VHH binders against Iron-sulfur cluster assembly SufBD family protein PH0883. Designs and how they scored, part 32

Target 1, 326 residues: Iron-sulfur cluster assembly SufBD family protein PH0883, of Pyrococcus horikoshii (o58613)
Amino acid sequence: MLLNGEDGSMTIKINHVKEYEALVEIYKKEGLDTSLFGNRIAAIIISGDKIIGLNSVPGVKIRGEEVENGVKADIEIADNVKLPFPIHLCTGYLRSEGYQKVIFNIKIGKNSIVKFTSHCIFPYAKDFSHEALTSIKVGENSWVSYEDEHIHGEGVRMISKTEIELNKNARYTGKFSLTKHRAKELKLEMIANLGERSVLELESKVKAVKDDSVEVREVAYLKGAYSRANLKSTVIAFDEARANVVNEAYGFGDYAKGHVECHEIVKGNADVQTVPLLRVKNDKAELTHEASIGRINEAQLMQLMAKGLTDEEATELIIRGLLGEY
Below, E stands for the ipSAE of ESMFold2; O stands for the ipSAE of OpenDDE; V2 stands for 0.75 times the mean of E and O plus 0.25 times the DockQ between their complexes.

## First folded at step 16 (VHH; framework vhh_gocatamig_d2)

Design z3 (from y6 with D61E; at its last look DockQ between E and O 0.61; V2 from the best seeds 0.00; counts 0 for: pae E 3.6 > 2)
Fold by OpenDDE, look of step 16:
Structure z3 (fold): chain B 326 residues (1-326), chain A 118 residues (1-118)
Amino acid sequence: as target 1 above (326 residues)
Amino acid sequence: EVQLVESGGGLVQPGGSLTLSCAASGFTFSSYALGWYRQAPGKKRELVAGITSGGTTVYMESVKGRFTISRDNAKNSVYLQMNSLRAEDTAVYYCAAKLWYRGSWDYWGQGTLVTVSS
């Protein structure tokens, strides 16, 4: 049973009002955009293994199914759709322990422009596993932006696998960020197949602290002629954290162009490695890479401390700057 | 055993000068950033001046142009030359050592009192 929201709010299942409210409060607390819960927004809101809310708009069809330990959702965007608002994918869990699996099958029609705002919010997680499987098929001449922001508690183990298929002239920009809280355990994989003249942009930002373990793998198969791909990963690793970033590009199409970029900043005893893998099987394809592992500037850090900041505060400020968040 | 021992504190009139010294032992001095902190009664401890392992110096705004921090790795010592002292400079001054990649200062001295009074 659904309850219509007041004042433009999203329709929510009656038996999940408390969960909904709790999630909204978390959004407020974290400074996230609460307007995403409006009824004008196509959205699916998931708490645990329950669908809390689901809203479709013209041109967007969302079908949700509660499954064992999670939710499966099919999202279909029609042809020739231009959405004025993003599609909101909200996944939360308000308990400290558990397991959640979400499966998103997204299909974008032809000549459509769509933005996705995805949030994974696990603020109280102490022993929690989250598995996210996403398939995205982008139709011919469509543009898709997918922004994925994560807010994790202290004990989140996350495996995220995204498969992207770009048809002719399709464009996809994907952003992943987990920088506000510790990663704990993160395995992030994004694999894309690029059709003719398709364009892929992937950017991942991750902060790893304490004994966190982070693995990032972005892969672009540039199969289509004149396809372009940019893969960028930034990892900040502190303390005893471990990070492994592997970005891969395969140039197969005529005049395909790919660029892989990995940047890492290390503080403490963190163990970080980055591997750009470039492979070409076409003499007309071009692939490039850039990689760096840096450190916090000692003088800058100290300067901030001289202004009254603690080492931690100063470090955080510098990191925010490096991540483009400040 | 790690030791940081401050010296040079005392009573000085406004406008006067003092040079603080800190002698360190028990760790690889040259690898550490060094700093002078001060704490006045009822106030928080604050970094007055710092010098990186590479020799770059930083200062609190209020002491810029008046204070100079320097280090001598051969003597395992750090110094704070304080000129044009003001009443507000009255505090216990602490020498500290820090590895840049650590989140906290690793070693602290016992402090030396600097009193600026007419």
Scores: ipSAE 0.589, ipTM 0.931, lowest interface PAE 0.6, mean pLDDT 91
Fold by ESMFold2, look of step 16:
Structure z3 (fold): chain B 326 residues (1-326), chain A 118 residues (1-118)
Amino acid sequence: as target 1 above (326 residues)
Amino acid sequence: EVQLVESGGGLVQPGGSLTLSCAASGFTFSSYALGWYRQAPGKKRELVAGITSGGTTVYMESVKGRFTISRDNAKNSVYLQMNSLRAEDTAVYYCAAKLWYRGSWDYWGQGTLVTVSS
């Protein structure tokens, strides 16, 4: 509530107006929220190794540095900040080939409530490698929501490593989604350290098709008393895709509570492995695990198609049934 | 070159019977699901009957009990026995094949006309 009264405005670099407009058009075509380019939104907009748009608002400071083959950004949210709109992180690459490295260092102060909306936008990539390193530190009594959705071309190789630190009473809810576009080669690692009474909720959903290769590792260290984590991973794999998902939880704190939920849906010859690793180091901690595997049945698919559904519609209906979604 | 060649269509009176055949070549027949689609003028193409690679059969509701799909993997052929034909069964019938886990049918025949009248 002690935010300065200045209005923010998106600063667009002169030589990159056309790239900025291209990213906005991609958001429209893909059904993403274009209001994130509004003048009240703290944002950093990256294309290739350039920062093409930047806005800070009261309570949020975003500093970017163009580095070799990428961008390093520091994002700081002050104490006692409650934002009415999301902070927008847009990472774009509009060429078909190349390499991009991005580094985000995000620090949220005490007693703050913020939402991040993050997009990686690589729609034309055919031979493109992307490396992302993210550090997120959440101050005491703060609540962070982080939604991450990706638009990939057919040839993206991605390595993403995220470290999350939750201080006392901090809450972090995160969603990652890559289901409408090719994963191709994807390696995700998320490691979270939970302080006293902190809460972590992560949901990830990945669809692998053709010859995609997906590796996901999510780790929760429940160090503080009364810390709580819920890790939910959903993998949908078709064709000849391969996926390996490892969810780890370590219960150190008194009354720490962790739950790992792994769901996999397989169609065709795809190979999916989901592995929980649970280690209880305190006799008052509780770690639980739930896993399910569903395989799409050829006859049931064809029966739905004989009722007039397309293959895609029938497949989606079966997936929703197997996941308990309606 | 993949080929799906339909035969057995023609003109038949209501209540009559026809057997459609589809001879396949150019792919590993036993690995594919097979189907018969039909399309009347101005209507969307619809799956009439299907048979999985393992031999399980499915039918659209309006043909259950009247039509029977079968396959002969030794002859690379799929059949549609159509009994108790009705005027509403008039359409061009297409043979189709797919690896079931793909999003669309991989191969289509050119179609054979079935006319049920008078």
Scores: ipSAE 0.297, ipTM 0.800, lowest interface PAE 3.6, mean pLDDT 88
ESMFold2 (binder alone), look of step 16: mean pLDDT 85; pTM 0.849

Design z4 (from y6 with T56R; at its last look DockQ between E and O 0.70; V2 from the best seeds 0.00; counts 0 for: pae E 3.7 > 2)
Fold by ESMFold2, look of step 16:
Structure z4 (fold): chain B 326 residues (1-326), chain A 118 residues (1-118)
Amino acid sequence: as target 1 above (326 residues)
Amino acid sequence: EVQLVESGGGLVQPGGSLTLSCAASGFTFSSYALGWYRQAPGKKRELVAGITSGGRTVYMDSVKGRFTISRDNAKNSVYLQMNSLRAEDTAVYYCAAKLWYRGSWDYWGQGTLVTVSS
């Protein structure tokens, strides 16, 4: 096992050049950053159950293992590493149906600053199941950002489970976004354990349309003294979509401070539930909750349309206003 | 079969008045938002006036104070009262209906011509 010092080294598969180039073209078409395929970017590029690109840089060791229906990857960042470019995690599946499982084990050393840019690229999927298991351990005094943006076809069923461990003074900022493509069936779970004076910021944005089904669970265990967590979930649901969002914070440490922020916007007959679960287990801990629920107003929508906007344009303006965005 | 049938168009002098009617059938009228669109030659079709399922009205700026939209759910009808007509109001007027939360208008009439000239 890679964590026990055994090397699961693999050779990059150069004969997958066509599939690699297809992924680059999809990034171009979708307006994603193609510089992430550059030779100075630490990266692992996965398509199906194959590793089709692998690049290391000083301070970053990436090992991958092809497994049945997927890939396992171990990513280690050394102590005292401040990377000038993001680490690129590309998970592709270019067929219309099937199953893919990916496992990421990410360990960041002490006093390090790193950014991950992650993309899941499933543009042609009509009947495709994706399972992602991610473990992220952040060393003392390190600062990690992790941005995850997805390109989905119309038939993706996704389960993503992420466990985050923050050591003393560590900071993690995570962003997940699936708003431009079908969620279809989406189950996200993120569980974070916060050490002394660590900081967690999570932001999730999901748009559910048609008959989509979305489940989101984000949990912060504020175990260390002076640990802080902010969990922000935004769900936009149209048509007959269903969404269930549970944000949990548990205050164990002295002077731990947690905040849960839930926003939902509904148009039509969508069924949305957001549930904060705040458990104060230490008299010196403070946990708070903020929520907003907005329904798109028929008259306001039509007033904007009478000003010349399409329904889509008017809807977007109302959503931005309800979220406080410009 | 869903139908929206406009009537009441015709020739009118500048400053005159005209009432357009739209009779609907084949759907639950009271659940729909209704609108009057117009299209003049060489122009894009534009929403002139709308009325929500709950009866609130909206108007494009150039017709505010001159046009009035109303609905009669018992008669499955929507009306557009056009007063103080101007040459620029000359167009084919279309009745449209939608469930307001849908992205497009579900149903359209065939149109009725309004000509402002004399």
Scores: ipSAE 0.263, ipTM 0.789, lowest interface PAE 3.7, mean pLDDT 87
Fold by OpenDDE, look of step 16:
Structure z4 (fold): chain B 326 residues (1-326), chain A 118 residues (1-118)
Amino acid sequence: as target 1 above (326 residues)
Amino acid sequence: EVQLVESGGGLVQPGGSLTLSCAASGFTFSSYALGWYRQAPGKKRELVAGITSGGRTVYMDSVKGRFTISRDNAKNSVYLQMNSLRAEDTAVYYCAAKLWYRGSWDYWGQGTLVTVSS
């Protein structure tokens, strides 16, 4: 039972109209792009263990399956496809308690250009677990951008595991952001295999507060000759939060080049750790790293306070700046 | 016991000068940022001047060039030299201490009244 969307909206299941509307309202409230719900956008919309909406466009095939406690989706992009709009992967949950598992199998053909916009929206979560398993295979000469933004309530436990395979001359840019709300418990893992002349860019931004626990692991296996990888993680940790960032690069291919960065900012009694792991088994490969653990500048903070901001407001402003959000 | 005790407030004519002092005890003074707040009747408390543990100073825009905050760690004291006082500077002035990594000011004085009037 499908209902055609009004005003250019995508087709949704009739029995999930309320859920759909609720999600859209949340998007509006959070300042997210509601145009992603248009019928011109390839998309899968998931609420809990239900597929609410599914829209395909030429060159994009999305198959969704409702499974126990979640949804499995296969996304296939054909060869020689250039999409004018992103593919929208929307997963949400509107209840306060529960468990959701999403599995995304993404295959990009050859010579294709595609952008993914992924959102995980759990605004009312108090005791909620989210597990996301993603496999991405990028065909030869294809370019993929994957942006993943999360809006979490107070009690989200999230495990995200992404496996990326880059074929010859493939390019992948991945961005993960969880900075608007507390992380609570986050385990983020991204592992990539790089083929010949493939390029990987990964960037993760996470804010941890209160008693949050954050683990980030980005791994690049530079197997292909002339492959390039850039892994960057930024974590802001406040209060009693714990953060552990481990970024790994392995140089195996001839003239492979990898760069690993980890930047953390600490306020309060946060416990943070960063480990850059570089391993080379090829005398022609090069790997570099940069790591820092910093703090909020006291003078800057106070200056903002002198302008009438509270400590919290000032801190937030500084952090936003540091994260490039301001 | 932690104490912050302000002194030096009083009545002064416009254009006049006052020096406020705050004597602190009961905590590691040198580790704290210090600030002078003021609250006028019917208004919110506002940070007038601050000095970091490292000695960097910040000022509210309206008092820049007129007020000077300083600290003496040996005496566990913070000072506010107020010059060219204006009627709008009339308020209760509070000394406060804060660790930089905390979200709130840890300690407050009782306040001292500064009245600028003809």
Scores: ipSAE 0.404, ipTM 0.856, lowest interface PAE 0.9, mean pLDDT 90
ESMFold2 (binder alone), look of step 16: mean pLDDT 85; pTM 0.854

Design z5 (from y6 with W100F; at its last look DockQ between E and O 0.62; V2 from the best seeds 0.00; counts 0 for: pae E 5.2 > 2)
Fold by OpenDDE, look of step 16:
Structure z5 (fold): chain B 326 residues (1-326), chain A 118 residues (1-118)
Amino acid sequence: as target 1 above (326 residues)
Amino acid sequence: EVQLVESGGGLVQPGGSLTLSCAASGFTFSSYALGWYRQAPGKKRELVAGITSGGTTVYMDSVKGRFTISRDNAKNSVYLQMNSLRAEDTAVYYCAAKLFYRGSWDYWGQGTLVTVSS
C-alpha cells in the first residue's frame, strides 16, 4: 500500500507519535538539526518498517510504501523548482536487533535546485542490519545536494548502494559521513553516470575502530562531453579495523575530467587499502588521482597530552581536525 | 623482560634542581617515544614532558622553560632535568615508553619521589 503525500501539504502527517518523539529526542541528543522536523519541510520519516511521518510540499511529491522489513519511497521533484528548505529523509531504528531495508527512488526534474538531508539513526543497535538502496536521476540543468549523516550504535551492519544519473548540465554533490560512532560493518557504494557537461562531487568520511570493516566504492562514468567528476574518500582507521577504498573514474566523453582522491589515517593495527582506478577510452579525456595513507603525528598527539588530554581525547581532537569537523 | 628504572628523585628546596634518570631494558629503546609523568597525592597522573622517537620534545605548560627532557639511545636512557623547582612540582615521577600512540603507554617505571620543600 502506497502512502501518498498530499501535494502542497503544510503539515507533517505523523502516524506514530511515540516513535516520532523518540527520534526527535535522539536528534537533540546527538546535536542534529531538529528544525528538519518542521511542518514546512518535505520529509519522510521512517522508523523500522513504518512510515511515521510524511510531508509533501509544492513541487515535491513523496510516496511511501511500507514493505517487508522496510520502506520504499518515491520522491519526485517537479521542473523549475527551487526549494528554500532541504528535503528530509529520516531513517531510524530504536531497537537493538533487527533488519531494515529502505529504497529511495528520487527523480529530479529539469531546472530545479534541491537539497537533501538524510539521516540514518540507529543509536541502540547491537545486532542490526541496514540496507539502503537509492536511485537518483537528476534532470537537465538541475542542481542537487545530498548530505547523508549516520549515527550508529555498536552493532550496525550497513550496505548502502546509490546510483546516480546526471543529465545534461546537471550537478550533484553527495556527502556521506559516519564519523561520530563506529562503523562496525560498512559497505558503501556510489555509482554515477555523467551526461554532457554534468558535474559530480562525492565525498565520504568514515571512522573505523576496533574490529570494524569498511568498504567504500565511488565510481564515476564520465560519458558525457565536458563532464566533470571529483571523488573523495577519507577514512580514519584505528585498532584492528579494516578499510578498503576503491574509487573509480572512467573517461569516455570528449574533454571529460575526473579526479579521484583517497586519504586515510591509520592508528594501531589497522589494515588499510586504497585503490584508485582510472580508465580512459578517449584521447580527449583527462583523469587524475591523489592518494595518501598517513598516521597521526606523534608530536602533536603528545603535545595535546601534555596539555592534560588523554591519548584518546587527543586522538579524537586530531581526527576531528583532519575531518574538518572543527 | 622489560624494565624501566627511575632514579634521581629526592628532597630539594624550592628553586633547586634535580635530574631524573630512567634506564630502560628489554625493548628497542630507540623506536619508542618516552615520557615523564608525575602524580601528586590526590591528583591525576599527568604528562610532564615527552620526547618522540625522532627527538621532538613536548612539555606541560607549567614546566616549560624549567624542565628539559632528553634521551640517550646508546644508553637506553631518558632524563628529566628539573630546574627552578617549586612546591607544586612535588610528586612521584614516572618514566614511560610507548612505541605507537595508541591507547595507554606500553611500559612504566616504578616511580621516583620528588619532594620540593623548605
Scores: ipSAE 0.379, ipTM 0.848, lowest interface PAE 1.0, mean pLDDT 90
Fold by ESMFold2, look of step 16:
Structure z5 (fold): chain B 326 residues (1-326), chain A 118 residues (1-118)
Amino acid sequence: as target 1 above (326 residues)
Amino acid sequence: EVQLVESGGGLVQPGGSLTLSCAASGFTFSSYALGWYRQAPGKKRELVAGITSGGTTVYMDSVKGRFTISRDNAKNSVYLQMNSLRAEDTAVYYCAAKLFYRGSWDYWGQGTLVTVSS
């Protein structure tokens, strides 16, 4: 690693070299961005209950603490920080069975622009429970994006709870995607409190197959005047999977605007319930809801197969069309 | 024992007609979608025509208007009426059955050869 003496950058610290190399190889195999392990990237790399890599950069302080069955990390971004590269949060578990708990406390200062790229890497899990507790506080006039993509084995039970506080004029865009690997048992909860003129955009996309069980709850409290929230949940459910999605918006501030989008695509005997809960607590607040529920049409599927697509290819094309994605 | 047995293949002149039949046994026929695939030497199998469990028909573009698929649930049979046959229709034809919500075809017949030439 190079130490950048011009800005006083800290040296990247790598523990457990073989575990670190294994995570990098998994990123390569799965097509994830390996440049996130570069020397200009603020990062915390976790394997099991150990911190195996840790790097801070100017404007970003990351402190980690190894605890029983996991890691607690405090991440602080200073005021007036505009990062050219994402902050990397890698949470790995490379054994087939066990339990892991991670706690992230993230505080972004004022007037800052930052991106987080988060990955949970559990490729060999057969009987593994993961609990994640995340607190994110975004300072005034700051713009945060948080992208989360997971690599799971066949036996992951995951509970993720995230609390977001947006100060005046803060913006948060969050994306969660688990569509290429088994959900198995997944419970996601996101609760956000929006200050004056703050903006929240959340997108969650989950594919449930076989006997998977998925629960998603996203809540926006639009407390500040002119606050805005868009909550989008997409559930694709096949086979005998079950999914329950609740999107809540509460309009408290003058001229607060909230929108909830729920998209469901069902094939087979899957059981999906999507519930929007909108409560207006201010005559000047506007809360709206949009939903689409599509079952994969047998004739359309077969027609695409008659054009040369496999069942899987035809199914994917129909899903993209139903979601309006191109 | 599940069986799909094709019949009706043979040699036919260009412009001629053939009717393929597929008799099914060993499963609840009315719950399955049925299809006719064909495979010429060196080519992938391709779905020529399909009929849903509810009776809706689909066709590949090159046979649309010339071929008609039908099913008779009382006789556990699916048929392919092939009209205006062309040399390019020469192939082994297979009938297949699937439950709609499965990602692949569950059962296949042995195939029947259709040759379009003099």
Scores: ipSAE 0.145, ipTM 0.719, lowest interface PAE 5.2, mean pLDDT 87
ESMFold2 (binder alone), look of step 16: mean pLDDT 85; pTM 0.854

Design z6 (from y6 with G103P S104G; at its last look DockQ between E and O 0.60; V2 from the best seeds 0.00; counts 0 for: pae E 2.5 > 2)
Fold by OpenDDE, look of step 16:
Parts: structure tokens; C-alpha cells; sequence
Structure z6 (fold): chain B 326 residues (1-326), chain A 118 residues (1-118)
């Protein structure tokens, strides 16, 4: 049973009103955009293994299914659709322990422009595992933006696998960020197949602290002629954290161009590795890479401290700057 | 045993000068950034001047041009030359040492009192 929202709010299942409210409060607390819960927004809201809310708009069809320990959702965007608002994918869990699996199958038609705003919010997680499997198929001449922001508690183990298929002239920009809270354990994988003249942009930002373990793998198969891919990963690692970033590009199509970029900042005893893998099987394809592992500038840190900031505050400020958040 | 021992504090008139010294022992001095903090009564402790392990110096805005921090690794010492002292400079001054990659300051002295008064 669904309850119609007041004042433009999203339709929510009656038996999950408390969960919904709790999630909204978390959004407020974290400074996230609460307007994403409006009824004008195509959205699926998931708490645990329950669908809390689901809203479709013209040109967007969302089908949700509650499955064992999670939710499966099929999202279909019609041809020739230009959405004025993003599609909101909200995944939350308000308990401290558990397991959640979400499966998103996204299909974008032809000549469509769509933005996705995805949130994974696990603020109280102490012993929680989250598995996210996403398939995205982008139709010919369509543009897709997918922004994925994560808010994690202290004990989140996350495995995220995204498969992207770009058809002719399709464009996809994907952003992943987990920088506000500790990663704990994160395995992030994004694999894309690029058709003719398709364009892929992937950017991942991750902060690792304490004994966190982070693995990032972005892969672009540039199969189509004149396809372009940019893969960028930034990892900040502190303390005893471990991070491994592997970005891969394969140039197969005529005049395909790929760029792989990995940047890491290390503080403390963190163990960080980055591997750019470039492979070409076409003498007309071009692939490039850039990689760096840096450190916090001591002088800058101290300068901020001289302005009254603590070491931690100063460090945080510098990191925000490095991440482009400040 | 790690030790930081400040010296050179005392009473000075406004406009006067004073040089503080801090002698360190018990750790690899050259690897540490060093700083002078001060704390006035009722106020928070604040970094007055710092010097990185590499020798780069930083200053609080209010002391720029008046104070100079320096280090002598051979003597395991850090110094704070204070010129043009003002009443507001009155505080207990602390020497501190930190590794840049570790949070916070690792070692602190016991402090030396600087009183600027007519």
C-alpha cells in the first residue's frame, strides 16, 4: 500500500514511512539534496531488502522487485527522452549489521539524455555488507550521467560491479565518490564496452583510512572506431590503509583513443599501488596514461595549523582540495 | 627518553626582544618538524611558528616579521627569536615536535613563560 506524499513528496509505502523519514533525515544531516525525494523525480528508494518508494515519470519506467536480501530494479528510459531532473537511486540501510544486495538493470533508449543520482547510505553500519550489481546499456546517440555517492558507517564491506555498454555515439559519464567516510572494505569495478564514436568518462574518488582496504578497477574496451575513453581514479590513503588501483584500456577500434589516469596521496603507513594497463591491437588506436603517488605537503599543513587548524583539520582541508571538493 | 626543554623565557618590556631555545633529546631530531606554541591565560594553544624537517618556516600572521624560528640539527635545538614584543605575546611558550605523516604533535616541552609588560 502506497501513501501519497504531501506537498510534492514521493509516494511511499505506508508500512515504511519511518524508514523513509529516517533516510530523509540522514540526507539532511549529510547535506544531500532532499529535493530528490519529490514526486517529480523518477526514483527508487530502497531500505534494506525493501522498496520504500518507487516513482516513475513519463519516459522512465522503473520496476522493482524485492528479492532475498535485497532488491532488483529494472529501469528503462524510452527513446528521445530528455529528463529535466535526475533519476534518483537511493539505497540505504539503517541497521548496524546485515547484508544487502542491489541489482540495477538500466536500459537507455536512443537519443535520450538522462542523469542518475545514486546514493548508498549506511550511516550506522558496523558489520554490514553491500553488494551492488549494475548493468547499463546506453542506446545510440544517448547521453548518460551517473553520479554515485556513498555515505558509510564504520563497518561497511562493499562490492560494486558495473557493466556499461555504449552504443554508437553514446556518451557516458560515471562518477563514484566515497570520501566523506571511511571505506573499510571496498571493491569497485567498472567495465565498459565502447561502440563506434562512443565516449566514456569515469572518475572515482576514494578515501581510505585506518585499516581500510580499497580496490578500484576501471576497464574500457574501446572496440568501436573513433571511440574515446577517459578513466580517472583518485585515492587518498591514510594510516594503515591499503589501496590498489588498476585502470585498464584496450584499443581495438580504428582511431580509438583512451586515457588512463591514477592519482594517489599517501599519509602514514598506507600501502598504495597503482597499475595502468594499456593494450592495443590496432595500429590506429592510441592509448595514454598518467599516474602519480604523492604526499601531503608538510609546509602547507603547517601553514594551516598556524592559522589555527588542528593537524586533522588541516589535513582534511588539503585533502578536500586535492579531491576538488573545496 | 624523549625530552624537550625550553629556555629563555622571562619578563620583557614592550618592544623588547627575547630568544627562546628548545633542546631536544631521545628522538631523531632531523626527521621532525618543529614548532613553537603559545598559550595565554584563558586562550587556546596556538601555533606561533613552525619549521618543517626540510627547513621551511611558517608563522602565525600576528607574529610575521617579528618572530623567527630556526633549527640546528647538530645541536638538536630549535629557536624562536622574538622581536618587537607586544603585551599580547604574553604566554607560556611550548616547543613541540611532530612527524609530518603522523597526526598531531608527538612531543611537547613543559613550556617557558614569556611576559611582556611595562
Amino acid sequence: as target 1 above (326 residues)
Amino acid sequence: EVQLVESGGGLVQPGGSLTLSCAASGFTFSSYALGWYRQAPGKKRELVAGITSGGTTVYMDSVKGRFTISRDNAKNSVYLQMNSLRAEDTAVYYCAAKLWYRPGWDYWGQGTLVTVSS
Scores: ipSAE 0.640, ipTM 0.953, lowest interface PAE 0.6, mean pLDDT 91
Fold by ESMFold2, look of step 16:
Order: C-alpha cells, then structure tokens, then sequence
Structure z6 (fold): chain B 326 residues (1-326), chain A 118 residues (1-118)
C-alpha cells in the first residue's frame, strides 16, 4: 500500500503499529531524536519492505512504493521552501536475517533550504544485507544538509550508493557516521557533480573492529566555475579489520577548488589503505590533499589506565588527541 | 580453559613487604599485557601496576618507587613486589590480562587479600 500523506498528518499502517512503536523505543534507547516522529515532520518510515509511516508537509511531497524486498521513495521539495524542521528518513529492519533494498529519489527545487535526518535501524541483524541507492538533485540557490547515522547489529552487509547533482549556487553538506556499532561489511560510494559556484562538504566517519571490511569511495566532479568541494573521511580501525578509502576530485571549472583529506587511526593489526586521486583539467583549478595515519601506543594506553581511566576512556582520549579533536 | 591464579597475599605490618604472584594458563602469555588491580572496601577497582607485552612498566602515582611489576614469559607468570607497605594499600589484589588493542581486560584472577595493619 502506497501512503501519500497529503492531509499533512502522520499515517501509520494499521497492521504495523507495534513495529512503529518498536522503532520509537529503539530511538529512545539509542539516544536518537524521537521528536522526528512528530506530526510537523515530513517523514517516511520504512521497516523491511513496508512503508509503516508517512507524513508530508507544505512544500514537501513524499511518495512511496513497496517493491519486492524493499521500498522506493520519491521526495520532492518545491521552489522557495525553507523548512523549520528536518525531513526524516527512517529505514528499519527489525528481523535478524534477510535482505532489504531502498531507493530514494530526492529532488529539491530552487531557492530552498532543507535538512534531512536519515537513520538506518538494524539493531538485531545477524545475517542481513542492505542495499541503498540514493539520487539527490539540488536546484539553483538551494542549501541542503543530509545527516546519516546507523544502528547496526553484528551481521550487516551494506552497500550504499549516492549520486548528488548540485545546480548553480547550490550547497550540500553531507555527514555519514557508523562508529557506535559494527560495520561488518560496508561499501559506501558517493559521487557528486558540482555546477557553477556550488559547494560540497562531505564528512564520513567509520569505525571498523574485529574482522570488519570497509570500502569507502567519494568522488567530486568540480565541473562549474568557482565550484568548491571538501571531502573528509575518517577511519578508525581496530583488531584485524580492513579498510580501503578512495577520495577523488576532478577540477574542470575555472577557479574550481577542491580539498580531500583522509584520517586513519589504527589499533592492533588492522590494515587501512587510503588513496587520493586528484586530477586537475583546468589551469585555473586548484586541488589539494591531506592524509594522516595515527597509531595507538600500547604503553600510552596502559599509562592512562594507571591514572584511573578505563580502557575505553583511555582509548577515546588517545583517539581525540590523534585527530586533534579537543 | 583460561586461568589466572594469584598467590602471596596476607597480613603484613606497615613498612613490610609482600610479593604477589600470578600464574597464567590457557592463552599465549607473551602476547598479553598484564596488570595488577586492587579494590578496597567501598572504593572503585584501580590499576596499581601494568606491564606491556614488550615489558614496559607503568604504575599508579601512589605506589611508584614502592611497587615493582615484572613478568616471566618462560613461567607464564607476572609478579608484584610490594615494599614499604602502608595501611592504604589494604585491598583485594587481582591479576588481569589483555590483548592491548581489544577493549577491556580479557581475563581476571580470583583475587588475593592484602591486609596492612599492626
């Protein structure tokens, strides 16, 4: 069943009220913002292959279609819309095993300011594959913020592919975080095309532990004159985890400016590789790169524990110091 | 089965000495960091001394110069030499082992009581 939300109120599927309530309780337990389930919030709430909640607001139309093993959603923001509250995208899977595919097509009109808050909620997953395909097209002079945070069980295999198109003078800030739960197997790909005077800021932070395998690829095509991109990837890898991070920037436009930076923190036998690829195709474009690798020292960890810190507190303090986040 | 077995605790006068020993089995001892924790009544458990897998030692401030931790990888044992004992050193002492890069301590002993009084 397709839910339109045209009357401006949250519609909850009658046969899934308990599943909806379970998602809200998970938000409370994990410290996520439960006000995102309010009636003033444009939202689509997905569990498995079902849309279990949907709300549209003036200026935002959300249409969803249940498909085999997943959901397709079209999200349209009109011209001249400045939203006071974020748009909520909740993708849940509350079973221990299975497969889910979600497709988001997001189009923001001209002169609009919007924030998306996206959560993937898979807390009980032990053998679960998740595929996410997202297309985001940002109209002229629009400002978009997109924050994505994940709650995973121990057995999630995730492939996420996002394409971003920024029209003239558009701005996009994207943040992806998977640090509090197992990555297990993660493949993240983000590709952005930047129009004239557009601005892209991408930050991704992933923690890999045990035998986790993480692949991150972020690409910025600075096609327009005066386009600007900043790509920042942070990988924290412990134990025997493996991570491969590729950041690419291509300078085509006059006076295009791009910066890519990769930071990695290693503890134990983890294997992390970062690869910058910068291609300047215009003599007026400037692309720069910075990378850092920090390794946690066994003796320093022990010294901090002898000062009264737990292992976890000492590790966190060292990580902050290595990242310069004091 | 992994075991850490402490010995050497007891009653000692202030200013006296004790040597605590911890015998380990069931894991690759040389790959682990070792530590001695203590817990006094009503207080939190605290790391008194630690020794890395490579032999580097660390101490809490109040025991520096009085306590010495050492390890013997051939005997799978870690020791705590406690000199110049004070009443404040009274506690149950626990041997612990960890792979340094994993969160937390992997293995704990049962504890041995050290009482410092006259």
Amino acid sequence: as target 1 above (326 residues)
Amino acid sequence: EVQLVESGGGLVQPGGSLTLSCAASGFTFSSYALGWYRQAPGKKRELVAGITSGGTTVYMDSVKGRFTISRDNAKNSVYLQMNSLRAEDTAVYYCAAKLWYRPGWDYWGQGTLVTVSS
Scores: ipSAE 0.423, ipTM 0.872, lowest interface PAE 2.5, mean pLDDT 89
ESMFold2 (binder alone), look of step 16: mean pLDDT 84; pTM 0.835

